# Ledger of designs, part 378: VH-VL binders against q9h9l3

Target 1, 176 residues: q9h9l3
Amino acid sequence: PRKMVAIDCEMVGTGPKGHVSSLARCSIVNYNGDVLYDEYILPPCHIVDYRTRWSGIRKQHMVNATPFKIARGQILKILTGKIVVGHAIHNDFKALQYFHPKSLTRDTSHIPPLNRKADCPENATMSLKHLTKKLLNRDIQVGKSGHSSVEDAQATMELYKLVEVEWEEHLARNPP
Below, E stands for the ipSAE of ESMFold2; O stands for the ipSAE of OpenDDE; V2 stands for 0.75 times the mean of E and O plus 0.25 times the DockQ between their complexes.

## First folded at step 22 (VH-VL)

Design y157 (framework fv_fezakinumab; at its last look DockQ between E and O 0.90; V2 from the best seeds 0.87)
Fold by OpenDDE, look of step 22:
Structure y157 (fold): chain C 176 residues (1-176), chain A 123 residues (1-123), chain B 111 residues (1-111)
Amino acid sequence: as target 1 above (176 residues)
Amino acid sequence: QVQLVQSGAEVKKPGASVKVSCKASGYTFTSYFMHWVRQAPGQGLEWVGWINPYTGLEFYAQKFRGRVTMTRDTSISTAYMELSRLRSDDTAVYYCARSGTYYYDSGPRFDHWGRGTLVTVSS
Amino acid sequence: QAVLTQPPSVSGAPGQRVTISCTGSSSDIGLGYEVHWYQQLPGTAPKLLIYENSERPSGVPDRFSGSKSGTSASLAITGLQAEDEADYYCQSYDSSLEGWVFGGGTQLTVL
């Protein structure tokens, strides 16, 4: 079987009124939760809104941040060929301006068995925070200091592991 | 409806540069990637590169790195491809083509194409 | 120069079924990247025909179908019609090249 990694990205707001999400941090962990990548990333556009309350990103983090294009290359090298697990992962890939094969993508926000296990509607989109609390009895994204993308990536991986066998079998029978 | 209107045919000499334009309409220009694909006479399609109209970031096929420059003017929803140090084998129809930013839009496929711009390089 | 391999030509009579193969490598189709197909009528720009291996855009007849397995993809055309005479290109993404890749194209002749 292919190696599996989990990814979580923090975005800042760029463009008019800061409505465009731009990559500002990316964290990647392996199956065991070990950090493979964790870098602040400098967006190519002017940051209008750091979204600090959610992103945890501050101006000081951008001082030595890795330029986007360089970071993208580093991240893609890690992701290529792997099963990539994430929560609402399309946002991460979009921010990366990257296309990962659908067949190698696992989005914990769209796994009915995971929702079922959490006593949530199977077709509902539940937050990472909610699922983590329900299924792992762990509190993430606590406080107002912003999220930890490493913590979120680790939680995402742990959540997926709960339904990995069932979901992988399902995907094998129903390839995207 | 989505339209990609390209500039007219060009005739250039070897060593010269050509700049082709592609004006987009019918959609949010900065919400989709713009690609350039060329086709030599009687030959197949060849991907040249892409640009993010929002950020201006571009990525080129290795074959064209150092000779191609992709730019955009968001104020007029227009993408540009400039190819320098032209050679005879650069003679081709150059297409601009739209793709999505992820699978939830049009994804990594070219859902709309311009009509192409013929660039002829001859001495 | 094409990264994906297609037969240069195929032919069929009206009403027949024809298939066009597209063979990639472990860094593109074989890696899991989706395959898209384009139809190019003579003197025109390519048109999206099939996307994500087997999906049809609006307006594309159901007699066009796509499939993918392993490192290869296939375009099938049933009930072949004269208007189907065109060039067909498969397209994917190559991680090693970090770019989009096309097949060499297949010229379909309707006899």
Scores: ipSAE 0.886, ipTM 0.939, lowest interface PAE 0.6, mean pLDDT 95
Fold by ESMFold2, look of step 22:
Structure y157 (fold): chain C 176 residues (1-176), chain A 123 residues (1-123), chain B 111 residues (1-111)
Amino acid sequence: as target 1 above (176 residues)
Amino acid sequence: QVQLVQSGAEVKKPGASVKVSCKASGYTFTSYFMHWVRQAPGQGLEWVGWINPYTGLEFYAQKFRGRVTMTRDTSISTAYMELSRLRSDDTAVYYCARSGTYYYDSGPRFDHWGRGTLVTVSS
Amino acid sequence: QAVLTQPPSVSGAPGQRVTISCTGSSSDIGLGYEVHWYQQLPGTAPKLLIYENSERPSGVPDRFSGSKSGTSASLAITGLQAEDEADYYCQSYDSSLEGWVFGGGTQLTVL
């Protein structure tokens, strides 16, 4: 069977008015929640808005950050051939400028059985914070100092484990 | 309405360089990846590389690293591919092709192609 | 050597069904990367025909269909018509080569 990892990224604003989301941190954990990768990443464009209240990224983090192209290579090497779990994960892939196979992608923002366990509409897009509080009795993204991508990746893996057997069986019967 | 208009045919000698252009219109140039694909006479398609027009970062097929340079000018919505140290086996039609950056938009497929630029390398 | 393997040619009579195979490896199609198909009429640029294994863009008739299993993909054309005579290419992503890869192409002849 394929190995499974979870990923979470933090973005900063680049481009006109800071509206383009660019990768500035990436964390990857294995099935047990052990950290496989956690780096600050220097976007190839000028940072217009650090988005610190949500991203946790500040100017000092960029001083020794890994340049995007190098970080992307490192990250893709870890992701290749693995089932990758994330929350709204296609935004992470967009920021990486990479298309992971849909058949190996698990998006906890888009899993009907997970929503059902949280007493939410099965086709709704639910926040990671809400699902984690409701289903794991854990507060993440606390305060106004920004999110921790390690914490978020670990929470995402734990959420997926709640529905893993059911959802993997569903996908085996209904290949994407 | 999406159009990719490429520069005209070129004849070059071995050892020279060629720079092919691809002018985009009908969409936001910086929101899509630009790929270059070549086709030697009577042969199949071969991916050369791609550029993200927003960042200017490029990624090349290993075969072309060290000989190809992809650039763009966002002020005129134009992508460029330059191939140096030309050999006779570089004779081909060179296409630009667009792909999306996001599965929920245009995705990873080449949804629009230029008409191609013939580059002939001969003495 | 093309990265993805296609038969160099196939043929069929009008009205018949023809299939074109595309075989990859464990680093591309077999790893799960999606397959896209292009039609190239003589003297023209390729045109997107099928994307993400089986999806049809607007304007492509439903007699064109795609599928994928294991390390292989297949393009099927039913109700074969004279205007289907063209070259057909499959395309995917290969993790070992770190890039987009094509099949060698298949020349379809309508008898």
Scores: ipSAE 0.845, ipTM 0.923, lowest interface PAE 0.9, mean pLDDT 93
ESMFold2 (binder alone), look of step 22: mean pLDDT 91; pTM 0.930

Design y158 (framework fv_fezakinumab; at its last look DockQ between E and O 0.92; V2 from the best seeds 0.87)
Fold by ESMFold2, look of step 22:
Structure y158 (fold): chain C 176 residues (1-176), chain A 123 residues (1-123), chain B 111 residues (1-111)
Amino acid sequence: as target 1 above (176 residues)
Amino acid sequence: QVQLVQSGAEVKKPGASVKVSCKASGYTFTSYFMHWVRQAPGQGLEWVGWINPYTGLEFYAQKFRGRVTMTRDTSISTAYMELSRLRSDDTAVYYCARSGTYYYDSGPRFDVWGRGTLVTVSS
Amino acid sequence: QAVLTQPPSVSGAPGQRVTISCTGSSSDIGLGYEVHWYQQLPGTAPKLLIYENSERPSGVPDRFSGSKSGTSASLAITGLQAEDEADYYCQSYDSSLEGWVFGGGTQLTVL
């Protein structure tokens, strides 16, 4: 059986008006929630908007941050061959400039059984904060200093575990 | 509508360099990856590398590292591939090809190709 | 040499069905990376034919289909027509090579 990890990333604004999302932090946890990777990452383009209220990224974090190309190599080594769980995970892979196999990708923002457990519309896109509160009785992303990618990755893994057996069987019958 | 227009054929001597251009039109140049693929006469396709036109960062196939340089000029929506220290076995048609940046758009497939640029290396 | 293995040639009569195999390894197709197919008519650039194992772009007839299983993929062409004479290439991503890889190509002849 394939090993499973969860990933979460924080982005800053680059490009015109700071509207392009570029990777500035990545956290990866294993099935038990242990941290396998957690680094601040220096984007290859000038940072226009740190987006600190949401990203938690400040200028001081970038001083010794790992350059994007190096960090990407480290991250991809961890992800290769594994089932990767994330929330709205396509944004994370886009920021990594990487195409993880669809058959090995799990997105907790679009799992119908998970939405049903939360008494939410089956095919709606649900926030990580909402699902975590409803299903795990935990408040994440609290405070004024932005999100923690470690906390978010851990929550994402716990949410997936609630539906893992059912969803893995569904995907075996209905390959992506 | 979406097009990749490449520079004309080149004839080079061994040891020289060649720089091939690929001008994009009909789409946002910096929103897609640009790949280079070559095909020696009568042979198959071989991936050379890619560039992210937004960042200017490039990734090369192992075989070409140290001899290939990929660049772009975003003001004219043009990607470039330069191959140095040419050898006779570098004779090939060099294609540019576009891919998406994530699955929900164009994904990893090469959905648009240039017509190719023949580079001939002979003494 | 080509990273993905394809038969060098295949042939069929008009109206028949042909298949073209594409065999990879545990670091590419076998690791789950999707397969894309390209048609190259004589003297022209490759054209996307099938993507993400089995999806057809607009303008590609439904007599072209693709599938993937294990470390291998297959392109099927039904209702074979003379204009289908071309070279066909499979493509995937290989994690060990850290890049895109192609098959060696298959020359399809319509008898």
Scores: ipSAE 0.817, ipTM 0.919, lowest interface PAE 1.1, mean pLDDT 93
Fold by OpenDDE, look of step 22:
Structure y158 (fold): chain C 176 residues (1-176), chain A 123 residues (1-123), chain B 111 residues (1-111)
Amino acid sequence: as target 1 above (176 residues)
Amino acid sequence: QVQLVQSGAEVKKPGASVKVSCKASGYTFTSYFMHWVRQAPGQGLEWVGWINPYTGLEFYAQKFRGRVTMTRDTSISTAYMELSRLRSDDTAVYYCARSGTYYYDSGPRFDVWGRGTLVTVSS
Amino acid sequence: QAVLTQPPSVSGAPGQRVTISCTGSSSDIGLGYEVHWYQQLPGTAPKLLIYENSERPSGVPDRFSGSKSGTSASLAITGLQAEDEADYYCQSYDSSLEGWVFGGGTQLTVL
């Protein structure tokens, strides 16, 4: 099978009232949880809301942040050809202004067997935090200092590994 | 209704520049990517590049890098494509076309097209 | 300079079934990127006909169908009608080029 990576991105608010989500940090880990990429990224637009409580992003992180276009290129080099695992991953790809093949995408927020394992409704959208606690007995996104995209990416990969065999078989029979 | 209205036909000399406009209506201009695709007479479609109307970030096909500039004016929901150092083989109908930002929208497909702008380059 | 390969022309009689192939590479269709199809009637702009390999936009008759396998995709038209006479283009994305790519186009003639 193809090599897998997990991705998690943190976004800040731009545009009117900060309602537009712009990429401000991206973390990518391999199958074993090793960090392949972890950079703060400078959005092309003015940041209106750092969303620090959730994103963990602060103004100081943007001082030496990698310009978006450069970061995007670096990230795409890593993702290309890989099975990319993420939670609500469409947000990450959208922020990256990138299209990854559906057949190579794994969204842990839309894997019924994963929800089933967590005693959740199969068609419900559960949070990464909840699934991680329920299935891995691990607390992530603790405190008010914001999320760690590395931690979240690692958790996402670990969650997927729990249902990898079953889900990959399902996808093989039912290609998107 | 959703539509893209392009500027009129252009006739240029070799070495000149041309700037084609594409005005969007019926949808949120900044919520979709804008692409430019050209078609030489009797030939196929050729992707030129795309721009994010929200950020202004653009990406061009390698063939056109250094000669093409894509811009936008969000106040009037208009995208622009400027091609410089025109050659005879730049003669084509230039289309603007909309795509989504991810699969939940239009995705990486062109669901709305302008009617095209003929650019003729001749000495 | 088309990155995707299509037959330059196909023809069929009314009521017949015709297929148009689209062959890519390991960096586009073969990598898993979805294929989209466009119909271009004479003197008009292209129109989205099939998206994501096999999905039909509203208004597109079910006699149009798409499929994808390996590095290739195919557009099938059943019950061919005179109004189907047009150029057809496949389209995908190429990671190596970091851009959208089209097939060379296929001219469909209804006999």
Scores: ipSAE 0.891, ipTM 0.941, lowest interface PAE 0.6, mean pLDDT 95
ESMFold2 (binder alone), look of step 22: mean pLDDT 91; pTM 0.933

Design y159 (framework fv_fezakinumab; at its last fold request DockQ between E and O 0.91; V2 from the best seeds 0.88)
Fold by OpenDDE, fold request of step 23:
Structure y159 (fold): chain C 176 residues (1-176), chain A 123 residues (1-123), chain B 111 residues (1-111)
Amino acid sequence: as target 1 above (176 residues)
Amino acid sequence: QVQLVQSGAEVKKPGASVKVSCKASGYTFTSYFMHWVRQAPGQGLEWVGWINPYTGLEFYAQKFRGRVTMTRDTSISTAYMELSRLRSDDTAVYYCARSGTYYYDTGPRFDPWGRGTLVTVSS
Amino acid sequence: QAVLTQPPSVSGAPGQRVTISCTGSSSDIGLGYEVHWYQQLPGTAPKLLIYENSERPSGVPDRFSGSKSGTSASLAITGLQAEDEADYYCQSYDSSLEGWVFGGGTQLTVL
């Protein structure tokens, strides 16, 4: 069986109006929630909007941030060959400019059994914050200081573990 | 209609440099990756590298690192591939090809392709 | 030279079924990365034929199909037609090379 990791990334706004999401932090945890990677990352283009209230990213975090190209290499080495769990994970992989195999990807924002367990519509896209509160009775992303990608990655892994057996069986019968 | 129009054929001597252009139209140039693939006469396809036209960030195959440079001009939706220190075995048709940024768009498939640019290296 | 292995040539009569194999390794297809197929008619640029193992782009007939299992992929062509005579290439991603890789190509001859 393949090892599992959970990933969560924070993005800042780039482009003329800051509408393009660029990777600024990446956190990866293992199955037990241990941090395997947690780095601030310097985008390859000028930051227009730090989106601090959501991302938690501030200008000071970019002073010694790891250049994107280097960080990407480090992250990919960790992810390669593993089942990667994330919430709305397409945003993370897009920011990484990376195509992780679909068969090895788990997106907790699109797992009907998880929503059902949380008494939510199975086909709805629920926030990580809501699912974490409902199923783990834990508050994440609290305050105005922004998100913690480590905390979010850990919560994502814990949520997936609740439905892992059922979902893995489903995927075995219905491969992506 | 999505189109990739490449520059004309080139004839170069060993040791020289060549710069091939690829002008994109019919889509948002900065929203997709641009790849370069070459094919020697009678041989198979060989991936050279790709560039993100939005950021200008590029990644090259190990074989070409230090000798290839990929750039873009967003004002005219054009990608460029420059290969230096040319050798006879660099003789090939060079293609530009578009790919998406993730699976929800066109994904990692190469589509469409330019018609190719023949680069001949001979003394 | 090519990372992915294809037979150099295959042939079939009109109306027959032919298959082209694409054998990878534990660092590409075997790692789960998707396989794409391209058709290259003589004197033309490659054209996307199959993407993500088994998906067909618009305009590609359903007599073309793709599959993947383990470290290998396969392209099947049913109802072979004269216009199918071309070179076919598989493509995937290799984590060890940190880039996309192609098969050596297969020349399909329609007898």
Scores: ipSAE 0.936, ipTM 0.961, lowest interface PAE 0.5, mean pLDDT 96
Fold by ESMFold2, look of step 22:
Structure y159 (fold): chain C 176 residues (1-176), chain A 123 residues (1-123), chain B 111 residues (1-111)
Amino acid sequence: as target 1 above (176 residues)
Amino acid sequence: QVQLVQSGAEVKKPGASVKVSCKASGYTFTSYFMHWVRQAPGQGLEWVGWINPYTGLEFYAQKFRGRVTMTRDTSISTAYMELSRLRSDDTAVYYCARSGTYYYDTGPRFDPWGRGTLVTVSS
Amino acid sequence: QAVLTQPPSVSGAPGQRVTISCTGSSSDIGLGYEVHWYQQLPGTAPKLLIYENSERPSGVPDRFSGSKSGTSASLAITGLQAEDEADYYCQSYDSSLEGWVFGGGTQLTVL
């Protein structure tokens, strides 16, 4: 069977009015929640809005951050050939400028059995914070210093484990 | 209507450089990737590389690293591919092709393609 | 030469079904990367025919279909017509080459 990892990224604002999301941190954990990768990443464009309240990224983090092309190469080597779990994971792959195979992608924001366990509408897009509170009885993304991509990746993996058997069986019968 | 309009055919001698252009219209140029693909006479398609027009960052097939440069000018929605130290086996039609940036736009498929630019290298 | 292997040619009579295979490796199709297909009429640019294994863009008739299994993909054309005579290329991503890869192309002849 394929190995599984979970990923979470933090974005900063680039481009006009800081509206474009650019990768500034990436964390990857294995199935047991051990950290495989956690780096601050320097975007190739000028940062207009650090989005610190949500991203946790400050100017100081960028001083020694790994340049985007180098970080992307490191991250893709970890992701290649693995089932990758994330929350709203399409945004993470977009920020990485990478198309991970759909058959190896698991998005906890779009898993109907997971929503059902949380007593939420099956086709609703639910936040990671909400699902984590409902199903793991944990508060994540607490405080005003921004999200922790390590914490979020770990929570995402634990959420997936709650439905892993059912959802993997479903995907085997219904390939994406 | 989405269109990619390429520059005209070129004839070059070995050792020279060529710069092919690809002007985009009908979509937001900086929101999609631009790829370059070549096809030697009687041969198949060969991917050369791609550029993200938003960032200006490029990624080249290993075979072309050190000889190819991909650039763009966002003010005129135009991508460029320059190939240096030309050899006779670089004779090919060079296509530009657009792809999406993630699965929720147009995804990884190449659509549309330019009509191609014939580059002939002969001495 | 080509990273993905296609038969150099296939042929069929009008109305028949033909298939075109596309065989990759454990670093491309076998690793899960999707397959796209392009039709190239003589003297023209390639045109998208099938994307993400089996999806048809607008304007492509449903007699064209794609599938993928293991390290291989297949393009099927039913109800073969004279205008289907063209070259067909499969495409995927290869992790070991870190780039997009094409098949060698298949020349379809309508008899």
Scores: ipSAE 0.837, ipTM 0.923, lowest interface PAE 1.0, mean pLDDT 93
ESMFold2 (binder alone), look of step 22: mean pLDDT 91; pTM 0.931
OpenDDE, look of step 22: ipSAE 0.900; ipTM 0.944
ESMFold2, fold request of step 23: ipSAE 0.801, 0.780, 0.732; ipTM 0.917, 0.905, 0.891
ESMFold2 (binder alone), fold request of step 23: mean pLDDT 91, 91, 90; pTM 0.927, 0.929, 0.922
OpenDDE, fold request of step 23: ipSAE 0.935, 0.935; ipTM 0.960, 0.960

Design y160 (framework fv_fezakinumab; at its last fold request DockQ between E and O 0.84; V2 from the best seeds 0.87)
Fold by OpenDDE, fold request of step 23:
Structure y160 (fold): chain C 176 residues (1-176), chain A 123 residues (1-123), chain B 111 residues (1-111)
Amino acid sequence: as target 1 above (176 residues)
Amino acid sequence: QVQLVQSGAEVKKPGASVKVSCKASGYTFTSYFMHWVRQAPGQGLEWVGWINPYTGLEFYAQKFRGRVTMTRDTSISTAYMELSRLRSDDTAVYYCARSGTYYYDAGPRFDPWGRGTLVTVSS
Amino acid sequence: QAVLTQPPSVSGAPGQRVTISCTGSSSDIGLGYEVHWYQQLPGTAPKLLIYENSERPSGVPDRFSGSKSGTSASLAITGLQAEDEADYYCQSYDSSLEGWVFGGGTQLTVL
């Protein structure tokens, strides 16, 4: 089977009112949770909202941040050919301006068996924090330091492992 | 209605530069990517590059790197493709084409296309 | 020069079924990247015909269908009509080239 990686990205706000999400950090872990990539990324546009309470991104993180185009190349090199697991992963790929094959994408925010296992409605969109607490009995995204994209990527991979067999079988019968 | 209106035909000499424009209407210009594709007479389609109209960030096919420049003016919802150091084999119809930013929003398919701009390079 | 390989031409009589193949490699279609198809009528710009392997945009009749398997894709046209005479191009993404790629195009003639 293809190798799997999990990805999580943190976004900052750009544009006149900071409503546009721009990539500012990306973390990628392998199937075992080992960190393959974790870099702060400099957006191509001026940052007007760091969204620190959620993103954990601060101005000092951008001082030596990797320029977007360079980071994108590094990230795509890792993702190419892999099954990529993420939570609400469309946001990450959108920020990367990248179209990973749908057949190789796994979004833990849209896996009905995962929600069922967490005693949630199958058609609901649950947060990574909630699913991680329910299914892994672990607290993530706590405190005032903001999110850890590494921690979130690891949690995402562990969640997917809980339903991997069932979901892969489902996808085999119902390819996207 | 979504529409891409391109500038008129161009005739250039070898070594010159050409700048083709593509004015978008009927949608939010900065919410979609803009691609450029060319087609030499009697030949197939060739992807030149794409630009994010919001950020201005562009990516070019390897063949055109160093010779093509894609820009945009968001105030008039217009994308530009400039090709320099023109040669005879650059003679082609150049198309602009829109794509989405992810699968849930139009995706990587090209739709719609402009009507094309003929660029003729001859001595 | 095209990265994806298509037959230069295919032909069929009205009402018949024709197929156009699109052969890629391990760096494009073989990596799972979606295939899109475009129809180009004589003297006109290309028009999206099929997207994401097998999806039809609104306005495209169900006579047109797409499929993908392994390193190749296929466009099928059933109930061939005179207005189907055109050039057809497949498109995908190539990771090694870091960009979108097209097939060489197939000229469909309706006999």
Scores: ipSAE 0.938, ipTM 0.962, lowest interface PAE 0.5, mean pLDDT 96
Fold by ESMFold2, fold request of step 23:
Structure y160 (fold): chain C 176 residues (1-176), chain A 123 residues (1-123), chain B 111 residues (1-111)
Amino acid sequence: as target 1 above (176 residues)
Amino acid sequence: QVQLVQSGAEVKKPGASVKVSCKASGYTFTSYFMHWVRQAPGQGLEWVGWINPYTGLEFYAQKFRGRVTMTRDTSISTAYMELSRLRSDDTAVYYCARSGTYYYDAGPRFDPWGRGTLVTVSS
Amino acid sequence: QAVLTQPPSVSGAPGQRVTISCTGSSSDIGLGYEVHWYQQLPGTAPKLLIYENSERPSGVPDRFSGSKSGTSASLAITGLQAEDEADYYCQSYDSSLEGWVFGGGTQLTVL
């Protein structure tokens, strides 16, 4: 059996008008929700917009942040060979400049049985906040001070556990 | 129309260096990765490395670390590969190839390829 | 030396079906990394033929198909035509080499 982890990332704005999303924090938790990795990451380009209302990233966090290339190496070492769970997870892989095997990827924003449990349309793309409130009775991403990637990764793992048996069986019958 | 136009053939002596260019058009140069792949005469394809044109960060195959340098100039949408301390077995066609940065947009596949640049190393 | 293993050559008559195998290891195809296929016509650059195991880009006929199982992948060509005579390469990512890897290539001859 493969080990499973959950990942969540926070992005800042770089490039013209701050429109490019660049990785500034990454959190990885194991199946039990224990933190395996949680680092602030310094983008290789100048930060134009910290996006603090959503990212929670402030200038002080960048002072001792791990340079992107080093952080990427550390993160990929953890992800290699594991089932990786995330919400809209391909945005996280894009920020890491990495493509994880489809067969080892679980995206809680695209799991029909999870939507059914939440009484949502099967193919709707539901927010992490909405699913977490509906199915776990938890409020995450509260206020205007920004998201916690540790909190979000932990919530994502708990959501996946609600459908894990059904979805793993489905994927075993239908390998990508 | 997406195109990759490469520089012309080169003839070099052992010990020299060569710099091959690849000019991109028809897409946003900084939104996709650029790879370099070589093919010796009568042989298969060999991945050399890639660069992220937005950041300028490079990742090289282990075989070429210490001899290859990949750069780019975003003002002219051009990627470069320089190979130093050339040997006769570096004689090959050198291709550039584009790949995506996002699963739902192009993904990791190499498309398109440049037409290649023949580098001949002989004394 | 090629990381992925392909037969050096295959042949078939017009209208026949041929297959080309691609065998990797537990650090590339066997770890789940997808397989891409390229066609290289004589004297030309490689061209994307199949991506992500089985997907066809626009302009590639549906007589070309791909599949993957375990540590191996396969390219199938049905209704073989003279213009299919080319070299075919498989490609994947290898985590131990931290990079992209190709098969050694398969020369397809149309009889």
Scores: ipSAE 0.828, ipTM 0.918, lowest interface PAE 0.9, mean pLDDT 93
ESMFold2, look of step 22: ipSAE 0.822; ipTM 0.920
ESMFold2 (binder alone), look of step 22: mean pLDDT 91; pTM 0.932
OpenDDE, look of step 22: ipSAE 0.899; ipTM 0.944
ESMFold2, fold request of step 23: ipSAE 0.653, 0.768; ipTM 0.877, 0.904
ESMFold2 (binder alone), fold request of step 23: mean pLDDT 90, 90, 91; pTM 0.929, 0.924, 0.934
OpenDDE, fold request of step 23: ipSAE 0.937, 0.938; ipTM 0.961, 0.962

